# VH-VL binders against q8wwc4: the designs that were tried, part 17

Target 1, 195 residues: q8wwc4
Amino acid sequence: STEEKPQQHQKTKMIVLGFSNPINWVRTRIKAFLIWAYFDKEFSITEFSEGAKQAFAHVSKLLSQCKFDLLEELVAKEVLHALKEKVTSLPDNHKNALAANIDEIVFTSTGDISIYYDEKGRKFVNILMCFWYLTSANIPSETLRGASVFQVKLGNQNVETKQLLSASYEFQREFTQGVKPDWTIARIEHSKLLE

## First folded at step 3 (VH-VL; framework fv_burosumab)

Design d22
Fold by ESMFold2-Fast, scan of step 3:
Structure d22 (fold): chain C 195 residues (1-195), chain A 118 residues (1-118), chain B 106 residues (1-106)
Amino acid sequence: as target 1 above (195 residues)
Amino acid sequence: QVQLVQSGAEVKKPGASVKVSCKASGYTFTSYYMHWVRQAPGQGLEWMGLINPSGGDTSYAQKFQGRVTMTRDTSTSTVYMELSSLRSEDTAVYYCARDYWEGYFDYWGQGTMVTVSS
Amino acid sequence: AIQLTQSPSSLSASVGDRVTITCRASQGISSYLVWYQQKPGKAPKLLIYDASSLESGVPSRFSGSGSGTDFTLTISSLQPEDFATYYCQQYDSYWTFGPGTKVDIK
């Protein structure tokens, strides 16, 4: 197995969570512990992931509706500026496919966690979140080569076809003394729709 | 500007000890781990160990366990690496390098040549 | 300990050439891989971190790719200042370096 990195200052505990990449789970917990110990005593990766899922559902809906003014406090300024032109240029079908309903998010995964200082001495934590969600948007199969297609029943006689899509959102927080401790979205990618 | 400045070259006899220093400036010294890496002439890079400048905690590569000691002085923002029982195989350039949180080394010292010969 | 191998051990190239260097890990290391450039008599310099992220100030002709056990460093159009030795390093479990790839003038 992969050994724990020798930089840990305090003990960490691990509970086996079945057969689901336990090494990545342990690594994520170690980085979460370092954030907790050195940056934010209230940080919890589990609670963060749930909040990130809510943020993804909310932000993706606003993007699909081109409500960029409502995203100014949630998304980094330069990211939002770039997204405004790209999203506005998308066909309506593709815009609709960006929106993820909270109930249609099938799987959430925590990707890379980066803790770093910039040249000005500002302290940052970046957490990459990957989401898989179902959409009823009618996107041509050639555009979504490799995407999974599902049929779901919505009551009697009502059957809808849904496609499984993925998105990656990077959340950033600055821990520099005197800075507001809010998470902002520093990167948004929707596989095959918005990159 | 971030800088890591190391002590000058040393020539030692087999069996002696050498203590190399690395003075940090341009950032908060206690916020980053410091690693020591060496490179024998014409050879590749070899990790030796690390120190946490805040608590003084250390972790050494198994090959150097028992011969290497890493320390720091927070008042001078300096890290030290002492290698004892020197052999001719310890002839190398020794580098200090700053840890970019849990992983890679973003800034390196200029290196200190340690020559072990009779 | 995780072992890294690099291929080739050395290569000769001309200015303007596309150069590809590979690094292979003895076990999966996700994207926890770094590339360094080292010129004779100087300390290594960080080029690429997290397998594919370009360090600030590094020219865009450098790129990295790969995950798991197989990684590549590509220089799209070699420049005179690029003749150096390139090292990969993993930071998934402790820290180990590849043996290096020397890029010489043809």
Scores: ipSAE 0.000, ipTM 0.427, lowest interface PAE 19.9, mean pLDDT 78

Design d23
Fold by ESMFold2-Fast, scan of step 3:
Structure d23 (fold): chain C 195 residues (1-195), chain A 118 residues (1-118), chain B 106 residues (1-106)
Amino acid sequence: as target 1 above (195 residues)
Amino acid sequence: QVQLVQSGAEVKKPGASVKVSCKASGYTFTSYYMHWVRQAPGQGLEWMGMINPSGGDTSYAQKFQGRVTMTRDTSTSTVYMELSSLRSEDTAVYYCARDYWEGYFDYWGQGTMVTVSS
Amino acid sequence: AIQLTQSPSSLSASVGDRVTITCRASQGISSYLVWYQQKPGKAPKLLIYDASSLESGVPSRFSGSGSGTDFTLTISSLQPEDFATYYCQQYESYPTFGPGTKVDIK
């Protein structure tokens, strides 16, 4: 079998459900090991992924409600400034579609992990997380061309029609000595709602 | 000034064990992984394994699993590589090398020649 | 394990020549490749990391390029001190080295 070379495109593509990438898995494991070895003995990619999922659910809800002041500690300042302009210009139904409930997240994958020093010797780790989630927001199919539509039965005979959307959040932490060990969101991409 | 200083040359008989040391200075010893790489005379470089000087965790190449042991002493900033059941084909220069980032090596020791002969 | 091959295994060149050495990986390794220079009786010295990034203190006549499976080390104008053996190494997985390319004087 031929392997495809790793490449990240400007817009996040939806993957086939149940897909596994053994090469990316090996890379992620090695980089997670290096983070543990060099920076943080408490680091766990599995624990990080669960935390990132919680952060995504929380941040996406705050964005949908335009509560930008509550995001100042969670999202990088320049990113938050750009998001304020983009999100406030969205119709209310599109704003609602940004929000993901934790129970509506159907798939989570870890994308690229970048470990680097900048020109000042500051140490950074960036982890890209891709989330696939269901939304009941009433967005016309014409506006979300290419999005998958599902019918979901939630308890009893209740049925809801939901659309499957994806979002990519890049988490960054600085490991430079003396810096607080906090993760911040350095990038948010939503191919259907935010550009 | 980063320096990795290795122990002197050794001559061993087949079946013996050898323990090579690598003393680090000029940086925080526990902040960087240390690897061992060997080179038989006139041949290329071969990775043997690595050790985390902080926790003592090790990973060895399959070829050496079961007869190589890597250890460290944080009080002397020294890493050790012990190879047992020596054979003539283990004759090589053994290098310690500091892992700068993600598995490549920015500083190397001067090398230790281990000769296995009867 | 990821296998690396280098071409040529050896070459002869004159001072001032442009020298090109290639390294090929058995599978995709993105840009996770480094180049080392080794002179007789000495330990290897890091030249290029991340396929194309020049290590501090290394002369600008050295450059690296490539991604995926095919990589190149170029010396734009060979100097007397450049006669050595050059090794590529991948760090996509546990480290493996190419067999080396020996650069000799004509």
Scores: ipSAE 0.000, ipTM 0.436, lowest interface PAE 18.0, mean pLDDT 79

Design d24
Fold by ESMFold2-Fast, scan of step 3:
Structure d24 (fold): chain C 195 residues (1-195), chain A 118 residues (1-118), chain B 106 residues (1-106)
Amino acid sequence: as target 1 above (195 residues)
Amino acid sequence: QVQLVQSGAEVKKPGASVKVSCKASGYTFTSYYMHWVRQAPGQGLEWMGIINPSGGDTSYAQKFQGRVTMTRDTSTSTVYMELSSLRSEDTAVYYCARDLWEGYFDYWGQGTMVTVSS
Amino acid sequence: AIQLTQSPSSLSASVGDRVTITCRASQGISSYLVWYQQKPGKAPKLLIYDASSLESGVPSRFSGSGSGTDFTLTISSLQPEDFATYYCQQYNSYPTFGPGTKVDIK
């Protein structure tokens, strides 16, 4: 049992994850309704959020393992090119911290839904997803801003120290008529670990 | 009452830059997109670009890429459009216009006349 | 880029007349079309969105119809305040405007 060791007698910090801003929640629902009404009658923000969690868990594991060739159809090529250099240069403990197991995702927030146009006039919808997840990777505190420490009990009474990290993934889909409705990851942000 | 109030008329020399402001009131500034549209004297309407006041994200019409910059200040609920390397054909009334992210405009500013002459 | 054309470019009408203006898109835009009214020296004003939906506060004499590539704005019983230039705009991709139709006094 690690609870008996003097080094484990540090204060446990409890993080209360508050409810989302009610105005942002209403705004997100209105935007989701408008996407449904005008672009995609089958679009559901709830189903999207669950799919996005799975995509985040999958992509983050591949990034931590430097399996970039498997990401070529999931991540925009410009983003993947930048990530190859950044991730490959990370220490192994930082690489391990990039990976989120789906059962370790503590909180998911749907950020802004935005529309933009490219140089060819194609219309895109971007959905920013923010994920908070626990990692057992041993990362120095000065490397991660806003990291919080939790102690979790396992069934055999072992205590593990985990840090709470956040990552933001931007999902993009083209809504120009006649195009295939594929979601692509157009942006990945991770404080201190990725650009 | 939704209002978009733009800065006053400007006279500039060719090669100069102009920065037009649009102050929003009467609604939640970060909940609506803002676009810029111009109209040369006696001509039709021309779309220049869009800004998301919440995140600051922008997209510009190809014709203006490299010359236009759109920014916002959430503390004053103001968006800005700066156009550089001005030419006589940039003489126009410049409008800001509000969008509930669909790409059409329910409220417009009163317009800012920018005249480019030597 | 999606090009919009309007017909006619100008027309003359009398108070009480029925006025019809058409807008044609170079490719299908579903119902992603709006109509604006612009009076001299003023900003455009939204009249119709989603091809046929009347904006709040706009008189019921204005109506829109169409889908795909062909769209129509109709003003029943033209009033003195309706003499203006009318623009269509599509929002299926980045916004583009028609060249405008000027409605003048006969």
Scores: ipSAE 0.005, ipTM 0.529, lowest interface PAE 10.6, mean pLDDT 81

Design d25
Fold by ESMFold2-Fast, scan of step 3:
Structure d25 (fold): chain C 195 residues (1-195), chain A 118 residues (1-118), chain B 106 residues (1-106)
Amino acid sequence: as target 1 above (195 residues)
Amino acid sequence: QVQLVQSGAEVKKPGASVKVSCKASGYTFTSYYMHWVRQAPGQGLEWMGIINPSGGDTSYAQKFQGRVTMTRDTSTSTVYMELSSLRSEDTAVYYCARDSWEGYFDYWGQGTMVTVSS
Amino acid sequence: AIQLTQSPSSLSASVGDRVTITCRASQDISSYLVWYQQKPGKAPKLLIYDASSLESGVPSRFSGSGSGTDFTLTISSLQPEDFATYYCQQYDSYPTFGPGTKVDIK
């Protein structure tokens, strides 16, 4: 019957396929399909996720070093302005904890995808990426409520303590004709380090 | 039961246009996207494009851009694929196929043979 | 565009044999891979989606495995009705198909 296949392939029975809905969410794969079908035929969610992981490692390192001038083309201007104030005020150990080395990222998840048109006909896609990474930075217990702590043995009886942190980066691209086909970071969230 | 029933075989001369139909039944026509895929004799499958039967919005593979037009008629639950400026290389079986909601195909039409010959 | 290759191009087998067909992608496609069966003169039929999930109504002798770039379709005990051509398709981006593997009677 009509709705059998979506329900059969989906864990939940509710599916909304509104690629012009600005606040509605559907399973990530369905929206990835709509992106390649209608916005960018070369779009691949797997390739995007790998690129986003690289961008996260790069951007987080520049933030930890307060190299904001190098972020002007990667992060939306309003977001970067707010980040400058928050990051600059952090203690050095908290700044160090913002940085994720590519080989210390233990899990990457594609979160919410938003596809929408504004009243001027501008076409936008926003993809929220969630990253879990290990850090050796020493962060106070009160700041890391809910974070996991690991002990790692290095060679000859040396033990390194690592903490598992998460960060969410939202990537945005405008698909309107004549606009640069670049992904820009439109939001950065780190509830443990950036309030 | 879901069924996709396509129009009959066509023989066309080079430079002509062909319009193939695909009539859907057994489900809500506007709830699933429809794709067109072709297969030349003895060869593999090639994706041509997609149509949203609800809104009528379409997207075509680059190879067919400018030559293919996909349309639908919601009153008859039918999608159409029109290919213009036909060449001998367009001789193929043309299939309509229902989207699974993820970009793969759960139901296929029986296929329509289009032969392009002088 | 994501390219798919299949091996072997064709094989001959007997009823009761275990048949293995492979599909390789030119780049990482996670698990976004499906398998279709096509009999002569007929449309393709969906067998397996999400690399390893069996479509409703498909016999349990069919199974799929793999992730990333390497994928396998296995028929554990070939039946007379299984002689067909098998195609893989990726749906990580706009659809592309493998060239097919023909399974013939030995």
Scores: ipSAE 0.464, ipTM 0.774, lowest interface PAE 2.5, mean pLDDT 85

Design d26
Fold by ESMFold2-Fast, scan of step 3:
Structure d26 (fold): chain C 195 residues (1-195), chain A 118 residues (1-118), chain B 106 residues (1-106)
Amino acid sequence: as target 1 above (195 residues)
Amino acid sequence: QVQLVQSGAEVKKPGASVKVSCKASGYTFTSYYMHWVRQAPGQGLEWMGIINPSGGDTSYAQKFQGRVTMTRDTSTSTVYMELSSLRSEDTAVYYCARDRWEGYFDYWGQGTMVTVSS
Amino acid sequence: AIQLTQSPSSLSASVGDRVTITCRASQGIYSYLVWYQQKPGKAPKLLIYDASSLESGVPSRFSGSGSGTDFTLTISSLQPEDFATYYCQQYDSYPTFGPGTKVDIK
């Protein structure tokens, strides 16, 4: 018989951010409607969320591979500069944990939506997206303190140990006349790996 | 008990304007957005716009922009929808409907038939 | 604009039958879909919100399912009072409605 390994059993956290805070969820929906009403008649929060999920999978993989040149058009310049320094200093196993495969994203929620003008009168919309994803990267329990850990079976193949991590990406678009209508990532937060 | 009571049927000539009222009762009037939706005879439902009874803020469907005006009177808990430059294709039942905070409707008025004919 | 289609456009059924109506969106709308029931000469009545949540006071024989682009309204055992037109509506963007499905007596 095979030696029994110590079992890591930590209860998986249930994510109900939007629906467990009805006020925030309602405000998010109202602001999404106002974006449609006043700024972009083609805007859809669901279509945006799906695109943001794809962008998260893509950007997180490029970050884990330190391919910063390919992120220049997707991530704000100041944010990319700070990320380059932080990510480059990470151990390889931590870098691997940054990457989220599209198939391993367990839950996506829309956080705060901000509509504002800066001191120069430029008009911005910021949408905070929160992603919860599974990773098989082997990182110390001290680093993942508070993260949920569980074992996953792939049919009869084998049992894999996965950790549930979260990351928050803030997407920004400028609606000032004459500016390209492109979304860029204005903030990336990962409390377990980038802080 | 929530109730939305609309004004009576109207018959108008092409080029005229019509103003439909919707009186709310049974809840805090300023706490819920109100929408207007119309339905041509034998046809489906078409969204026209939304009003915030608290601030008076409005947003209209592009098709009606420039012809529709939505207002409210907080002292009588009433919303109004005025449609100008009426055409025969504006013949429809017009409904007010209370927003369930997300853009769908939990309570509806009984409807107001507006007929546009020469 | 997000377009909704419904199938069938009409159907005939008997009391006690299981009735299924589908609604398809031109793009993903997550679970931001509601179902209304409308009887002749009356305003629509909310049945299902968030694709699958039963509105208070609506009989349990009504249920909704689906997410993304494909949605279903099911009446498990049709009653005489259920003969009506059923509309889906999305609220991911500005509200748009399906063309309706009329449920008639067979």
Scores: ipSAE 0.000, ipTM 0.471, lowest interface PAE 14.3, mean pLDDT 80

Design d27
Fold by ESMFold2-Fast, scan of step 3:
Structure d27 (fold): chain C 195 residues (1-195), chain A 118 residues (1-118), chain B 106 residues (1-106)
Amino acid sequence: as target 1 above (195 residues)
Amino acid sequence: QVQLVQSGAEVKKPGASVKVSCKASGYTFTSYYMHWVRQAPGQGLEWMGIINPSGGDTSYAQKFQGRVTMTRDTSTSTVYMELSSLRSEDTAVYYCAREYWEGYFDYWGQGTMVTVSS
Amino acid sequence: AIQLTQSPSSLSASVGDRVTITCRASQGIRSYLVWYQQKPGKAPKLLIYDASSLESGVPSRFSGSGSGTDFTLTISSLQPEDFATYYCQQYDSYPTFGPGTKVDIK
């Protein structure tokens, strides 16, 4: 018997979304409940996700423009220091591809939630957010291949060739008594552009 | 049936430019990416770059950056690869190849021999 | 850039022999590896994709295996039409090819 090869690649108007498995979804919901129950009774994973999406759109644009001074309150110092040379050395088309317009974020999911104490007894919650977004930026051959490229037209919008990219941003908040209740970005991963 | 037909052999002097064509038929031209791969006599395969026939977007191997230009004409279902500042080391068979769904090449052109000599 | 090496660089075999060709990547490429067959004066022909999936129309005597950095192409019973050069190619990043393994008649 012979196995047929997968269907040959074709341009499509359909958006292919990322998909969370059921086990990960259950674990995420349990950890979100624990944050609400023990850390912050005002916490909502839905509201957090909307805020994280806004933060991703904002931070990614500032990063693509090398406006690092404006990121000092939003991104952990060590993370920002590591990113400065990496981002600055990218070609302009790669920098442009880092930026996610809020309207082009097609899917978001919660990757992992970590609750821990450091060696000094400080209490932290880290929430990993994964974003899938469309970009019209011209980028290297790896991102022009396969299912990552398709044409999109919505309403009266002009047809454009767009690529689907993903990025993972980890948000951290310290819950230690007397500390500001601010979320900061503790990790940024973009395998296509930052690795 | 899918077919990629390339232009004929070329002989060029050092410093000249060459433009190779690859005409596609038997499928929707704008639905598949096209790559260019070359092979020097008796040597292995070397990837040169990719073009998106729909938008015209290109990406080139670092070795050829600044010397190669890939274009397409949707009205004739043809892709082009132009290599400038030719040197003897550019003597090779140049292939166009259609990208399959996952990023490997399911159909290849017959090849175009480009000879660079004084 | 991801570098691919193939072993052996060449081999001599008889019709009916089992032939094994190895491809090794300089870093992990998951299963994003393909095998091509090239006969003299011809363009390469796709044999195996995704490390182990047989292309439609390719004889079942061809098989591929491996993941990560080590990959193998096997021809279970060599036929006269199989004397050719075989190339591996990765597509985890910018495409790169192995140097090829030439299979000659003994």
Scores: ipSAE 0.000, ipTM 0.430, lowest interface PAE 18.5, mean pLDDT 79

Design d28
Fold by ESMFold2-Fast, scan of step 3:
Structure d28 (fold): chain C 195 residues (1-195), chain A 118 residues (1-118), chain B 106 residues (1-106)
Amino acid sequence: as target 1 above (195 residues)
Amino acid sequence: QVQLVQSGAEVKKPGASVKVSCKASGYTFTSYYMHWVRQAPGQGLEWMGIINPSGGDTSYAQKFQGRVTMTRDTSTSTVYMELSSLRSEDTAVYYCARDYWESYFDYWGQGTMVTVSS
Amino acid sequence: AIQLTQSPSSLSASVGDRVTITCRASQGISSWLVWYQQKPGKAPKLLIYDASSLESGVPSRFSGSGSGTDFTLTISSLQPEDFATYYCQQYDSYPTFGPGTKVDIK
């Protein structure tokens, strides 16, 4: 049956990934298929995920430096307006903790994929990406309650203390005829730093 | 149980159109997407497009856009692929293939040989 | 478009041999890869999906492995009925197929 075959696929992937929501995994695959079938023949979920990881590293660094003008083409206007006050008010060590280097991203997962039309017939796809990354920023343990602390050996007898943080970025693209085929960030969540 | 049965071989002249049918049985016809894939003699497989048997919505490979039309008839559980303005390089075996929504194919029709020659 | 290459293009092997076929993608495709078997005059048959999952009814001598850009199909003990051409296909983007590997049994 139809239900039997999707469940077999989901079960096999869960053995490898370990922490995937089975229902969400199936929905994600179906919606990724619908995007390439009906919206964008060049769409690849694997390539999108790698691009999103690079975008996260880039955008998080610009946020940590309060370079909001450089984010105007990458992040939705309403999101930037909300973030400007919150980020600017953070202590420098907390700002530094927002930045993720590509090499320090430990784990990436794809969350929900939403496909919808608005009241004017505009067509949108939203893809939620969740990132786990290490930071060397010195943040009080009370502020990062629940964060994991790691000691990493770098080369010959060098050891740095790093903390594991997570952030969720939602990417949106409009597929309406005549609109630029660009992804923008429609939501940024960081429970430990941005609340 | 699941069967996809295609129409018989066709011989066409350049510039003509051909319409190939694929009749499904052994499952709920509207619950699975259907694709068309072709294979020229001695060559590999080439994807042509997809149809949703429930809604009738279609999507075609860029190479065939403007020449291919895919349709379905839910009363007979049949999908159709019509290719127009035929050229000699369209000589191939044409397959219908059932989809899991993930763009790989669990069941295939037996194939329909379309020969385009003068 | 994601391009797939297969090696070898053809091979000859004896019954009981271990046969290995490789598929390489032009970019990372995670595990979004399937293998088909096509016998002369017949339609392709699904063997392996999601790079390593055996399709129901397919003999256990067939197995798949790999992720990213490099994938392998293995037949642990070749049988006479395994004479066929084997194709890989990716489904990370719109479908594309490898050029095929022809397996001739000596």
Scores: ipSAE 0.000, ipTM 0.534, lowest interface PAE 13.2, mean pLDDT 81

Design d29
Fold by ESMFold2-Fast, scan of step 3:
Structure d29 (fold): chain C 195 residues (1-195), chain A 118 residues (1-118), chain B 106 residues (1-106)
Amino acid sequence: as target 1 above (195 residues)
Amino acid sequence: QVQLVQSGAEVKKPGASVKVSCKASGYTFTSYYMHWVRQAPGQGLEWMGIINPSGGDTSYAQKFQGRVTMTRDTSTSTVYMELSSLRSEDTAVYYCARDYWEAYFDYWGQGTMVTVSS
Amino acid sequence: AIQLTQSPSSLSASVGDRVTITCRASQGISSYLVWYQQKPGKAPKLLIYYASSLESGVPSRFSGSGSGTDFTLTISSLQPEDFATYYCQQYDSYPTFGPGTKVDIK
């Protein structure tokens, strides 16, 4: 039989998701270790990842609503300026698709972690976070090239169609002695909506 | 094959300094980080800090900043932990413990009892 | 700082018993949790890493489970050599240890 069925519960999702590269996971863990060992003893990659997920949900929502003044403390000034131009020019349905609800983030992956010193001896850590989220926003098929379409069945046989999108947010913090320990978003990439 | 051998027990007076050694064998000394962990009598384990035997760079727990110094000698495959301004509450068994970039410890030294009393 | 608590602080058991020890973290630590066994006068010995991975050479009667904030160490059939104190340790941030659980003979 070709009727393979998952165990029924209140909701059933059919999702095909690629797994993170195991080698990349090991490298990420090693660099997370180096951050707390040598830069910030309170650093926790797990707590950071959860905080980044919250930040993504929050920032993406503000971005979709064009509330750029509220993003000035969270996003690097040069990035926010470029983003303002791109986002305001998007159709409303595309703006809506930028927003990720925390409950609809189905997968989070830590990408590259960069630890470096600049020309003046300032210490920086950059952490790339990749998020996969579901959206009900109505966007044209042309815009969704390569995007996955999933059906979610509810317990009473309702069918809801959602699109799976991904976004990459790069978080940066300066660890130089005496500097305020704030994370800022130094890069936002969304290949389907912000090219 | 992997072995960490620590120096013998020490008895010190308050205000003195103690330097504990940990000699590694059976592996490439510079490929693994070394941590120091202590345990007061009848108490649990407390992390003190880490040293990179390759570069000699160190990082210490806030509680010990200013009092602890970790060093290594690559020619003898030995790490050292020096604790200054000793107090009675520093009475403990001090352990060196090996780490392969994960901050959990696969091999431990046998421990060095440091007693601070007058 | 990430704080770990262990339950119970001590227990008495007989050879052949199933023993369960729990460790709880003050915040989510994914699976970055290890278990050590320490016998009186000896250094701790690594038993389990990444919450559930058995260290080479450790008997299969030892197992670990859990993720996030709640973790369990289980000894399926206690042996005489298992009477010891067991510590959990997180490595999501700088290392912190649980207070230990002492397993005594009944």
Scores: ipSAE 0.604, ipTM 0.842, lowest interface PAE 1.6, mean pLDDT 87

